# VH-VL binders against Ras guanine nucleotide exchange factor D (gefD), part 10

Target 1, 231 residues: Ras guanine nucleotide exchange factor D (gefD), of Dictyostelium discoideum (Social amoeba) (q8is19r433to663)
Amino acid sequence: GSNIIAQQITIIDNEMLMAIPPSQFLHKSFSKESKSPQFHDMVSKFNEWARWTSSEILSKEKLVERVVTLSFFIDLAKSCVELGNYNAANAIVGGLNHSSISRLKLTWERLSTKVTQDYDRLLSLFDLSMNYKNYRDEIKSTKAKIIPYLGLFPKDLIAIEEGNDNFTNNNLINTEKFRLLYQTIKKIQSYQQPLFTFKTSEPIKQYLKNISNGLSEEKDFHSISHKLEPR

## First folded at step 15 (VH-VL; from x02 with heavy chain T55V)

Design y03
Fold by ESMFold2 at other seeds, fold request of step 21:
Structure y03 (fold): chain C 231 residues (1-231), chain A 118 residues (1-118), chain B 112 residues (1-112)
Amino acid sequence: as target 1 above (231 residues)
Amino acid sequence: QVQLVQSGAEVKKPGASVKVSCKASGYSFTRYGINWVRQAPGQGLEWMGWISTYVGRTFYAQKVQGRVTMTADTSTSTAYMDLRSLRSDDTAVYYCARDRWYEGMDVWGQGTTVTVSS
Amino acid sequence: DIVMTQTPLSLSVTPGQPASISCKSSQSLVYSDGNTYLYWYLQKPGQPPQLLIYKVSNRFSGVPDRFSGSGSGTDFTLKISRVEAEDVGIYYCMQETQLPYTFGQGTKVEIK
């Protein structure tokens, strides 16, 4: 079920999170892969989770199977949220919201009421408005172990770097800028904790690590989507 | 301080309508949906429906389907339940309750007594 | 609709003694994600309901550890290890496995 898959996704994401040294968040190092390879590994996997979601739904030629698959991925995103893996949950929601998926009206209208409620709840959590206010409130209130949405930290760090000079008007070091940067990096490090609560399933983990093998390319999604549900 | 504050008691005749308000404070209104639950005098709890305050989607209990409309006004952080064609057996205390997803209904309004009598 | 049946419908308990409430559903409450969406609420006299237990056995924040939930499938129990005066009220089980959400008929707990 989706809880077992979510556990393995969370193990994979946590391993990548644990591997990122703080230097990859300094001096906008995250803008170049050569300066931030571990950060980019995790970003690449985020995009793989999203693409996997869309590709699996589009691979189901029969409507009944497509509805089951769409339902599974909504349940999977929810299971990730329950485990505190907001990174993978947001990636999966991104895949669900891809234009090639959101247009599948026959598929979406056949979801159960429970799955439809859960999708609406995921949308509200990852709403972009007011600088991800709902998401930020969620992780602020949570005391349990989490894997945060990684892509938000570069946005915050760029805002600090570009909104603050390195030196004051008196050519003294701007200690407030560096305090803000340090606090953000300490927050990231606070999430870099070992995961102790579930066991690795090597067959599932290997499947998930190699997920991009055999997936349709995003450039093909639109044409596949139109073949499945013409307009 | 998370709160749901409901409108005051209503006395109505059969065939009339009632609109109960539920004003949320202390949290982002669109983050969580709202359930409506009623309790007839001396009776148990009956779920009436649910609204996504983010999307506006609603699901209603079959018993009240066709007579109820649930809405949410994000500009005032207020949910509404409009129950039409009232019958004497609609006499109940009506509660709004915050949908905390898999954690259940974690915050409840104080209740609104609706009395339907000739 | 999933019918939720509670027993007993009323119980009187001596302060400090345990209490146990049974809740049975007409269908399994296990959902395909592996969760069981069974909840317990307490309605104290003159108050709205308040959440005690979610997903069978998880205590909601601020709920004393003398409250515990257990069960599986269709058969669930709420236990109060030592009943206190503040525990008086009507206890409801409820399911969210499918719509419509349905409550048990309630169990009134009184102090003897």
Scores: ipSAE 0.849, ipTM 0.936, lowest interface PAE 0.6, mean pLDDT 91
Fold by ESMFold2 at other seeds, fold request of step 21:
Structure y03 (fold): chain C 231 residues (1-231), chain A 118 residues (1-118), chain B 112 residues (1-112)
Amino acid sequence: as target 1 above (231 residues)
Amino acid sequence: QVQLVQSGAEVKKPGASVKVSCKASGYSFTRYGINWVRQAPGQGLEWMGWISTYVGRTFYAQKVQGRVTMTADTSTSTAYMDLRSLRSDDTAVYYCARDRWYEGMDVWGQGTTVTVSS
Amino acid sequence: DIVMTQTPLSLSVTPGQPASISCKSSQSLVYSDGNTYLYWYLQKPGQPPQLLIYKVSNRFSGVPDRFSGSGSGTDFTLKISRVEAEDVGIYYCMQETQLPYTFGQGTKVEIK
């Protein structure tokens, strides 16, 4: 079921998270791939989770199979949230919200009421309004190990670096700026903890690490979507 | 800290309508949906419906389909249940309960007694 | 609709003794995501229901260790290892595997 796949996704995401040295968050290094290769590997995988979601749904020519696949990815995102993998969950939700997917009315209206409720719950969690307030409240309230949505850390670090000068008006080092940067990086490092509870399934893990093979490219999504459900 | 506070008791005649309010505090109102559950005197619990406070989508129990409207006002953090064409067997305590997703209904309002008598 | 059947409907317990409540569903509560959406609620006299157990066996925050849930498929049990005076009330099992959500009839637990 979706719990088993979510566990393997979480193993993969955590391995990438663990591999990011703190230097890749310093001095806006994350804006250059050559300065932050491990950070960009995880960003690339995030985008791959999203594209995988969209591509698999669009690959199902029969309506019944497409409904089953859409339902599976909603359940998978939920399973990722249950495991504390908010990064993969948000990626999958991004794939579900792709315009080529959201337009598939015949498919969406065939979802069960339970799956439809779960989709609405995922949307509320990852609502972007008020700077992801619902998501930020969620991760503050948990004491368990999580994999956070990685994309928010560059935004937070840029805001600190651009909102504060390195020196005060009196030519003294602005220690408050560097305290804020340190606290943010320490927060990231607090998430860099090993996973002890999940059993690795090497066949599933290998498949998931190589999912980009055989996926439709995003440039094709629109035409595939309109062939499946013309409007 | 987290709580749901409901409107006061109502006495209605058959054929009238009632609108019960449920004001949330201590959390982001749009984060979690709201269930409505009622309990007739001396009876068990009966689920009436659910609303997504984020999307506004509703699902209703078949028994009340067509007579109930559930709404959410994000500006006041208040959910509403409007039950129309009241009958004597609608006499019950009406509860709102927060939808904590897979963890269930974790926070309940104090209940609103609705009495329908001629 | 999934029918939830509780036994017994009433239970008188000597303080400090165990209590056990059975809940049976008319169909499996196992969902395709691997979860079983079976819950237990307690309604103390004059109070709204409160959550005790979620997903068969997980105690909700603040619920004492003397409460435990078990079961699978269609057969579930709530156990109170040592009943205390504050445990009196009506216990409900409930399922969220599919809509409409449905409750058992309730089990009234009293102290002798």
Scores: ipSAE 0.846, ipTM 0.935, lowest interface PAE 0.7, mean pLDDT 91
Fold by ESMFold2, fold request of step 21:
Structure y03 (fold): chain C 231 residues (1-231), chain A 118 residues (1-118), chain B 112 residues (1-112)
Amino acid sequence: as target 1 above (231 residues)
Amino acid sequence: QVQLVQSGAEVKKPGASVKVSCKASGYSFTRYGINWVRQAPGQGLEWMGWISTYVGRTFYAQKVQGRVTMTADTSTSTAYMDLRSLRSDDTAVYYCARDRWYEGMDVWGQGTTVTVSS
Amino acid sequence: DIVMTQTPLSLSVTPGQPASISCKSSQSLVYSDGNTYLYWYLQKPGQPPQLLIYKVSNRFSGVPDRFSGSGSGTDFTLKISRVEAEDVGIYYCMQETQLPYTFGQGTKVEIK
């Protein structure tokens, strides 16, 4: 079920998180793949989780199967949140919110009330307003191991780099800037911890690592969506 | 710290309406939904409905469907329950409670007594 | 609607002795995600309800360890290992497996 799949997704995401050396977060290295290959592997997988979500829903020609699949991905995102994998949860929510998915009125209206509540709860957690305030409050208040939404760190690091000069007006080193950078990198490293509670299922893990091979291309989503639910 | 503060007691005649407020503080109001639960004198608890404070979606108990409207005002961090066409059996203490997702209703308001009598 | 039935409806307990409250649902509370959405609340005299136990057996923050929940499927139990004076009130089980959310009729716990 969704708990088993969420565990394997979390193993995969944590392996990628653990593999990122701190140098890839420095000097805006994350803006260029050749300087940040492990960071970009995780970003690529995030986008793959999102595309997987959309593609699987769109692959279900029959309405009843499409409703089951939509419900599964909402439950999967919830399971990821329960495990502390906010990165994958946000990716799945992104796939659910793709315009080609959100327009599927026949499918959405047939969700159970419980699944519909859970979708609204996921939307509130990942609300982008006020600089992701709900998400940031969530991860600040927890002491448990999490996998954070990776895409937010480049935004924070750019703000520190561009908001502070390397040197003061007297050509002294701006120690406050470097303290801020150090504290941010230490925060990222605090999330780079092993998982102790999940057993790897190699067949499921291999399927999840290779999901791109069977997915529809995003350029085709609109056409497929309109064929499934005209209007 | 986290707190839900409700409006004061109301006395109404049958056929009137009542609007109970529930002001949240100490957390991001749009992060968690709100349940409304009532308790008639000497009786147990009855769930009335739920609102997503983020998207505004509501689900109501069938017994009050058509007579209740639940709303949320993000600018004041306040949820409202408007119950119309009051009957004497609507006499109850009305509670708002925070929806903490899979952890349940973790924070409750102090309750608002609504008395419906002729 | 899922009907929640509590037994006993009232009990009188000598201080320091154990108490046990049963809650039975008219259908399974196990949801497809593997969770069981069964909750326990305490309403002390003159107060709103307060959460004690969520998802069968998890104590809410600040709840003393003398409270424990157990059960599965349709049959659930709240135990108080040593009843204290501040435990007086009405205990409700409640389900969130499906809407509408429903409560048991309550169990009044008194000190004798």
Scores: ipSAE 0.815, ipTM 0.919, lowest interface PAE 0.7, mean pLDDT 91
Fold by ESMFold2 at other seeds, look of step 17:
Structure y03 (fold): chain C 231 residues (1-231), chain A 118 residues (1-118), chain B 112 residues (1-112)
Amino acid sequence: as target 1 above (231 residues)
Amino acid sequence: QVQLVQSGAEVKKPGASVKVSCKASGYSFTRYGINWVRQAPGQGLEWMGWISTYVGRTFYAQKVQGRVTMTADTSTSTAYMDLRSLRSDDTAVYYCARDRWYEGMDVWGQGTTVTVSS
Amino acid sequence: DIVMTQTPLSLSVTPGQPASISCKSSQSLVYSDGNTYLYWYLQKPGQPPQLLIYKVSNRFSGVPDRFSGSGSGTDFTLKISRVEAEDVGIYYCMQETQLPYTFGQGTKVEIK
């Protein structure tokens, strides 16, 4: 079920998270793949989770199968949230919110009330307003393990570096700027903890590591979507 | 501290309407939905409905479908339950409760007594 | 609608002794995600309900460890290992596996 798949996704995401050295967050290194290869591996996988979500739904020509698949991915995103994997959950929600998916009215209207509630709850969690306030409040929780949404760290680090001078008006080193940078990196490191709670399923893990090989490309999503549900 | 504070007791005649308010504080109001639950005197708990405070979607228990409207005002962090065409068997204490998702209804309002009598 | 049936409906317990409350559902509460959405609430005299246990066996924050939940499928139990005076009230099981959410009839727990 979706809990087993979410566990394997979380193992994969945590392996990538633990592989990122702190140097890849310094000096805007994350803007260049050559300076931040492990960071970019995880960003690439985030985009694969999103594309996988959209592509699987679009691959279902029969309405009944498409409704089951949409329901599964909503349940999967919820399962990721329950495990503390907000990175994968946000990626899946991104795939659900793709314009080629959100337009599938015949499919969306056939969701159960419980799945519809869960989708609304996912939307509220990952709402972008007020600088991701709901998400940021969520990750202050007492969950033992969190895999955070990786895309916020570049935003935060850029804001600190560009919003603070290196020197004060008195030509002294601005220690507050460097304290803020250090605290952000320490926060990232606090999430880099091993998982001891899940058993690896090697067949499922291999499938999930290689999902891009068989997926439709995003450029094709619009035309597939219109063929499935015209109008 | 997270709180839900409800409006005061109401006495109504059959056929009237009542609107109960539930003001949230101590958390992001749009983060969690609101359930409404009632309890008739000496009776158990009865779920009435749920509202997403983020998107405004509602689901109602069938027994009250057509007579109830639940709303949320994000600018005041207040949820409302409007029950119309009141009957004597609508006499109950009405609670709002925060939807903590899979963890359940974790924070409850103090309750609002609604008495419907001739 | 899923009917939730509690037994007993009333329970008198000597202080310090264990108590056990049964809750049975008319349908399995196991959802397709692998979770079982069975909850326990306590309503103390004159107070709103308060959450005790979520998803069968998880204690809510601040709930003493003398409370434990167990069960599967359609058959669930709340146990209090040593009943104290503050535990007096009405206990409700509730399901969120499907809408409408439904409660058991309640079990009134009193001290002898």
Scores: ipSAE 0.854, ipTM 0.939, lowest interface PAE 0.6, mean pLDDT 91

Design y03
Fold by ESMFold2 at other seeds, look of step 16:
Structure y03 (fold): chain C 231 residues (1-231), chain A 118 residues (1-118), chain B 112 residues (1-112)
Amino acid sequence: as target 1 above (231 residues)
Amino acid sequence: QVQLVQSGAEVKKPGASVKVSCKASGYSFTRYGINWVRQAPGQGLEWMGWISTYVGRTFYAQKVQGRVTMTADTSTSTAYMDLRSLRSDDTAVYYCARDRWYEGMDVWGQGTTVTVSS
Amino acid sequence: DIVMTQTPLSLSVTPGQPASISCKSSQSLVYSDGNTYLYWYLQKPGQPPQLLIYKVSNRFSGVPDRFSGSGSGTDFTLKISRVEAEDVGIYYCMQETQLPYTFGQGTKVEIK
């Protein structure tokens, strides 16, 4: 079921999260892959989760199979949220929201009411408005393990760096800026916790680590989507 | 601090309509959907429907399908349940309840008594 | 629709004694994601319902540990290890495995 696959995704994402040294968040190092290789490994995997989602749905020529696959990925994103893996959940939602997927009206209209509710709940969670307010409120939850959406940390760190001078008007070090940077880094580190709750399934984990093999490329998604549902 | 506050009691005649309000406070209104549940005098709980406060999509129980409209006004953080063509068996306490997703209905309004009598 | 059947419908309990409430569904509540969407609510006198247990056995935040849920498939149980005066009310099981959501008839728990 989707719970088992979500657990393996979470193991993979946590391994990557644990591997990121804090230096890769300093001095905008995350802007250069050579200065932030572990950070970019996790970003790359985020994009693979999204591409995997879209590609698997588009690979199903038969409508019934496509509906089952769409339902599975909505359930998988929900399972990731339940486990506290907001990074993978947001990636999967991104794949579901790809224009090549969202246009598949025949597929979407055949979802069960329960799956449709869950999709609406995922949309509300990852809503962009008010600087991701719904997501930011959610991540303050008391879940034992949280893998946050990685993409917000660069935005927060850039805002601190560019919104605050290094020196005050009196030419003293701006300690408030460095306090804000430190607090953000400590918050990231608070998520870098070992994961003991799930047994590894090596066949599933190996499959998920290598999902990019054989996936359709994003450049082809629109063409495939129009062949499946020409309107 | 998180609370749902409902409008006051209503007395209606058969064939009329009623609109119950449910004002949310203490959380982001669009984060969670709203369920409506009713309870006839001396009876158990009956689910009436659900609304996504973010998307606006609704699902209704078959018993009230065609007679109910659920809406959400994000500017006032208020959900509404409009029940039309009232019948005597619609006499009940109507609750709104926050949809906490897989955790269930975690916050309930105080209830609104609707009495339908000739 | 999934029919939820509770037994007993009424229960008189001496304070400090255990109580057990059964809930049976007309079909399996196991969903394809591997979860079972069975919930327990308590409606105390003069109050709206409150959530006790979600997904069979998980206590909602702030619910005392004397409440426990168990079961699988179609058969579920709520247990109160030591009934206290504040536990008086009507207990409902409910499923969210499919729409429409459906409740059991309720079990009234009272002190004797």
Scores: ipSAE 0.854, ipTM 0.937, lowest interface PAE 0.6, mean pLDDT 91
Fold by ESMFold2 at other seeds, fold request of step 21:
Structure y03 (fold): chain C 231 residues (1-231), chain A 118 residues (1-118), chain B 112 residues (1-112)
Amino acid sequence: as target 1 above (231 residues)
Amino acid sequence: QVQLVQSGAEVKKPGASVKVSCKASGYSFTRYGINWVRQAPGQGLEWMGWISTYVGRTFYAQKVQGRVTMTADTSTSTAYMDLRSLRSDDTAVYYCARDRWYEGMDVWGQGTTVTVSS
Amino acid sequence: DIVMTQTPLSLSVTPGQPASISCKSSQSLVYSDGNTYLYWYLQKPGQPPQLLIYKVSNRFSGVPDRFSGSGSGTDFTLKISRVEAEDVGIYYCMQETQLPYTFGQGTKVEIK
């Protein structure tokens, strides 16, 4: 079921998270891939999770199969949330919300009530209003393991870097800026913990690592979606 | 303090309608859905329906389908349950309960007694 | 609809002694995601229900360690290792595996 796949996704995401040295979050290094290759590997995989979600749904020409696939990805996002993998959960929700997917009325109308409830719950969790307030409140929970949505850390770090000078008017070190940076880096490091809970399934893990090797490209999504549900 | 505070007791005649309110405080109202559960005198608990406070979608128990409308007002953080064409067997205490997703119904209102008598 | 059946419907227990409540569902509560959506609620006299156990065996925040849940498939048990005076009330099992959500009939637990 979706719990097994979510566990393997979480192993993969955690390996990438643990590989990011703190220097890649400093001096806006994350804005240049050459200065932040491990950070960008994880961003790239986030985008792959999203594209995988959309592409798999669009690959199902029969309505019944498409409904099953849509249901699976909603359950998968929920399973990721339960495991504390908010990064993958948000990526999957992004794929579900792609305009080429959200327009599939025949498919969405056939979801079970339970799956439809879960989708609404995922939407509320990842609502972007008030600076992702619902998500930020969620990750303060007591879950033993959290893989955070990485996309918010660059925003927070840029605000600190651009809002503070390195030196005061008297050419003394601006210790408040460095305190803010330290707290943010410490927070990131608190998430960089090994997983001890899940067994790796090498066949599933290899499939998931190579997932982009057969996916439709996003540029084709609109035409595929229109073919599947022309109205 | 997370709280759900419901409107006061109602006495109604058969065929009338009742609208019970459920005011949420202490959390982001749109973060969690609301369930409605009733309990007839001396009886067990019966689920009536669910509303997403984020998108406004509802699902109702078949027994009350067509007679119930659940709504949510984001501006006042208040959920409502409107039950129409009341019958004597609708006499119950009506609870709202917060949907904490896979963790269940974690916060309940104090209950609203609705009495339907001829 | 999934029917939830509790036994016993009434239980009188001496303070400090254990209590056990059984709940049986008319079909498996295991969902395709691997979870079992079985819950226990306590309704103390004159109060709304309160959550005790979620997903079979997980204690909700603030619930004392003397409460434990177990079971699988269709057969579930709530145990109170040492009943205290404040544990008096009606205990309900409930499922969220499918809509409509359904409750057991309740088990009234009394001291004496």
Scores: ipSAE 0.855, ipTM 0.940, lowest interface PAE 0.6, mean pLDDT 92

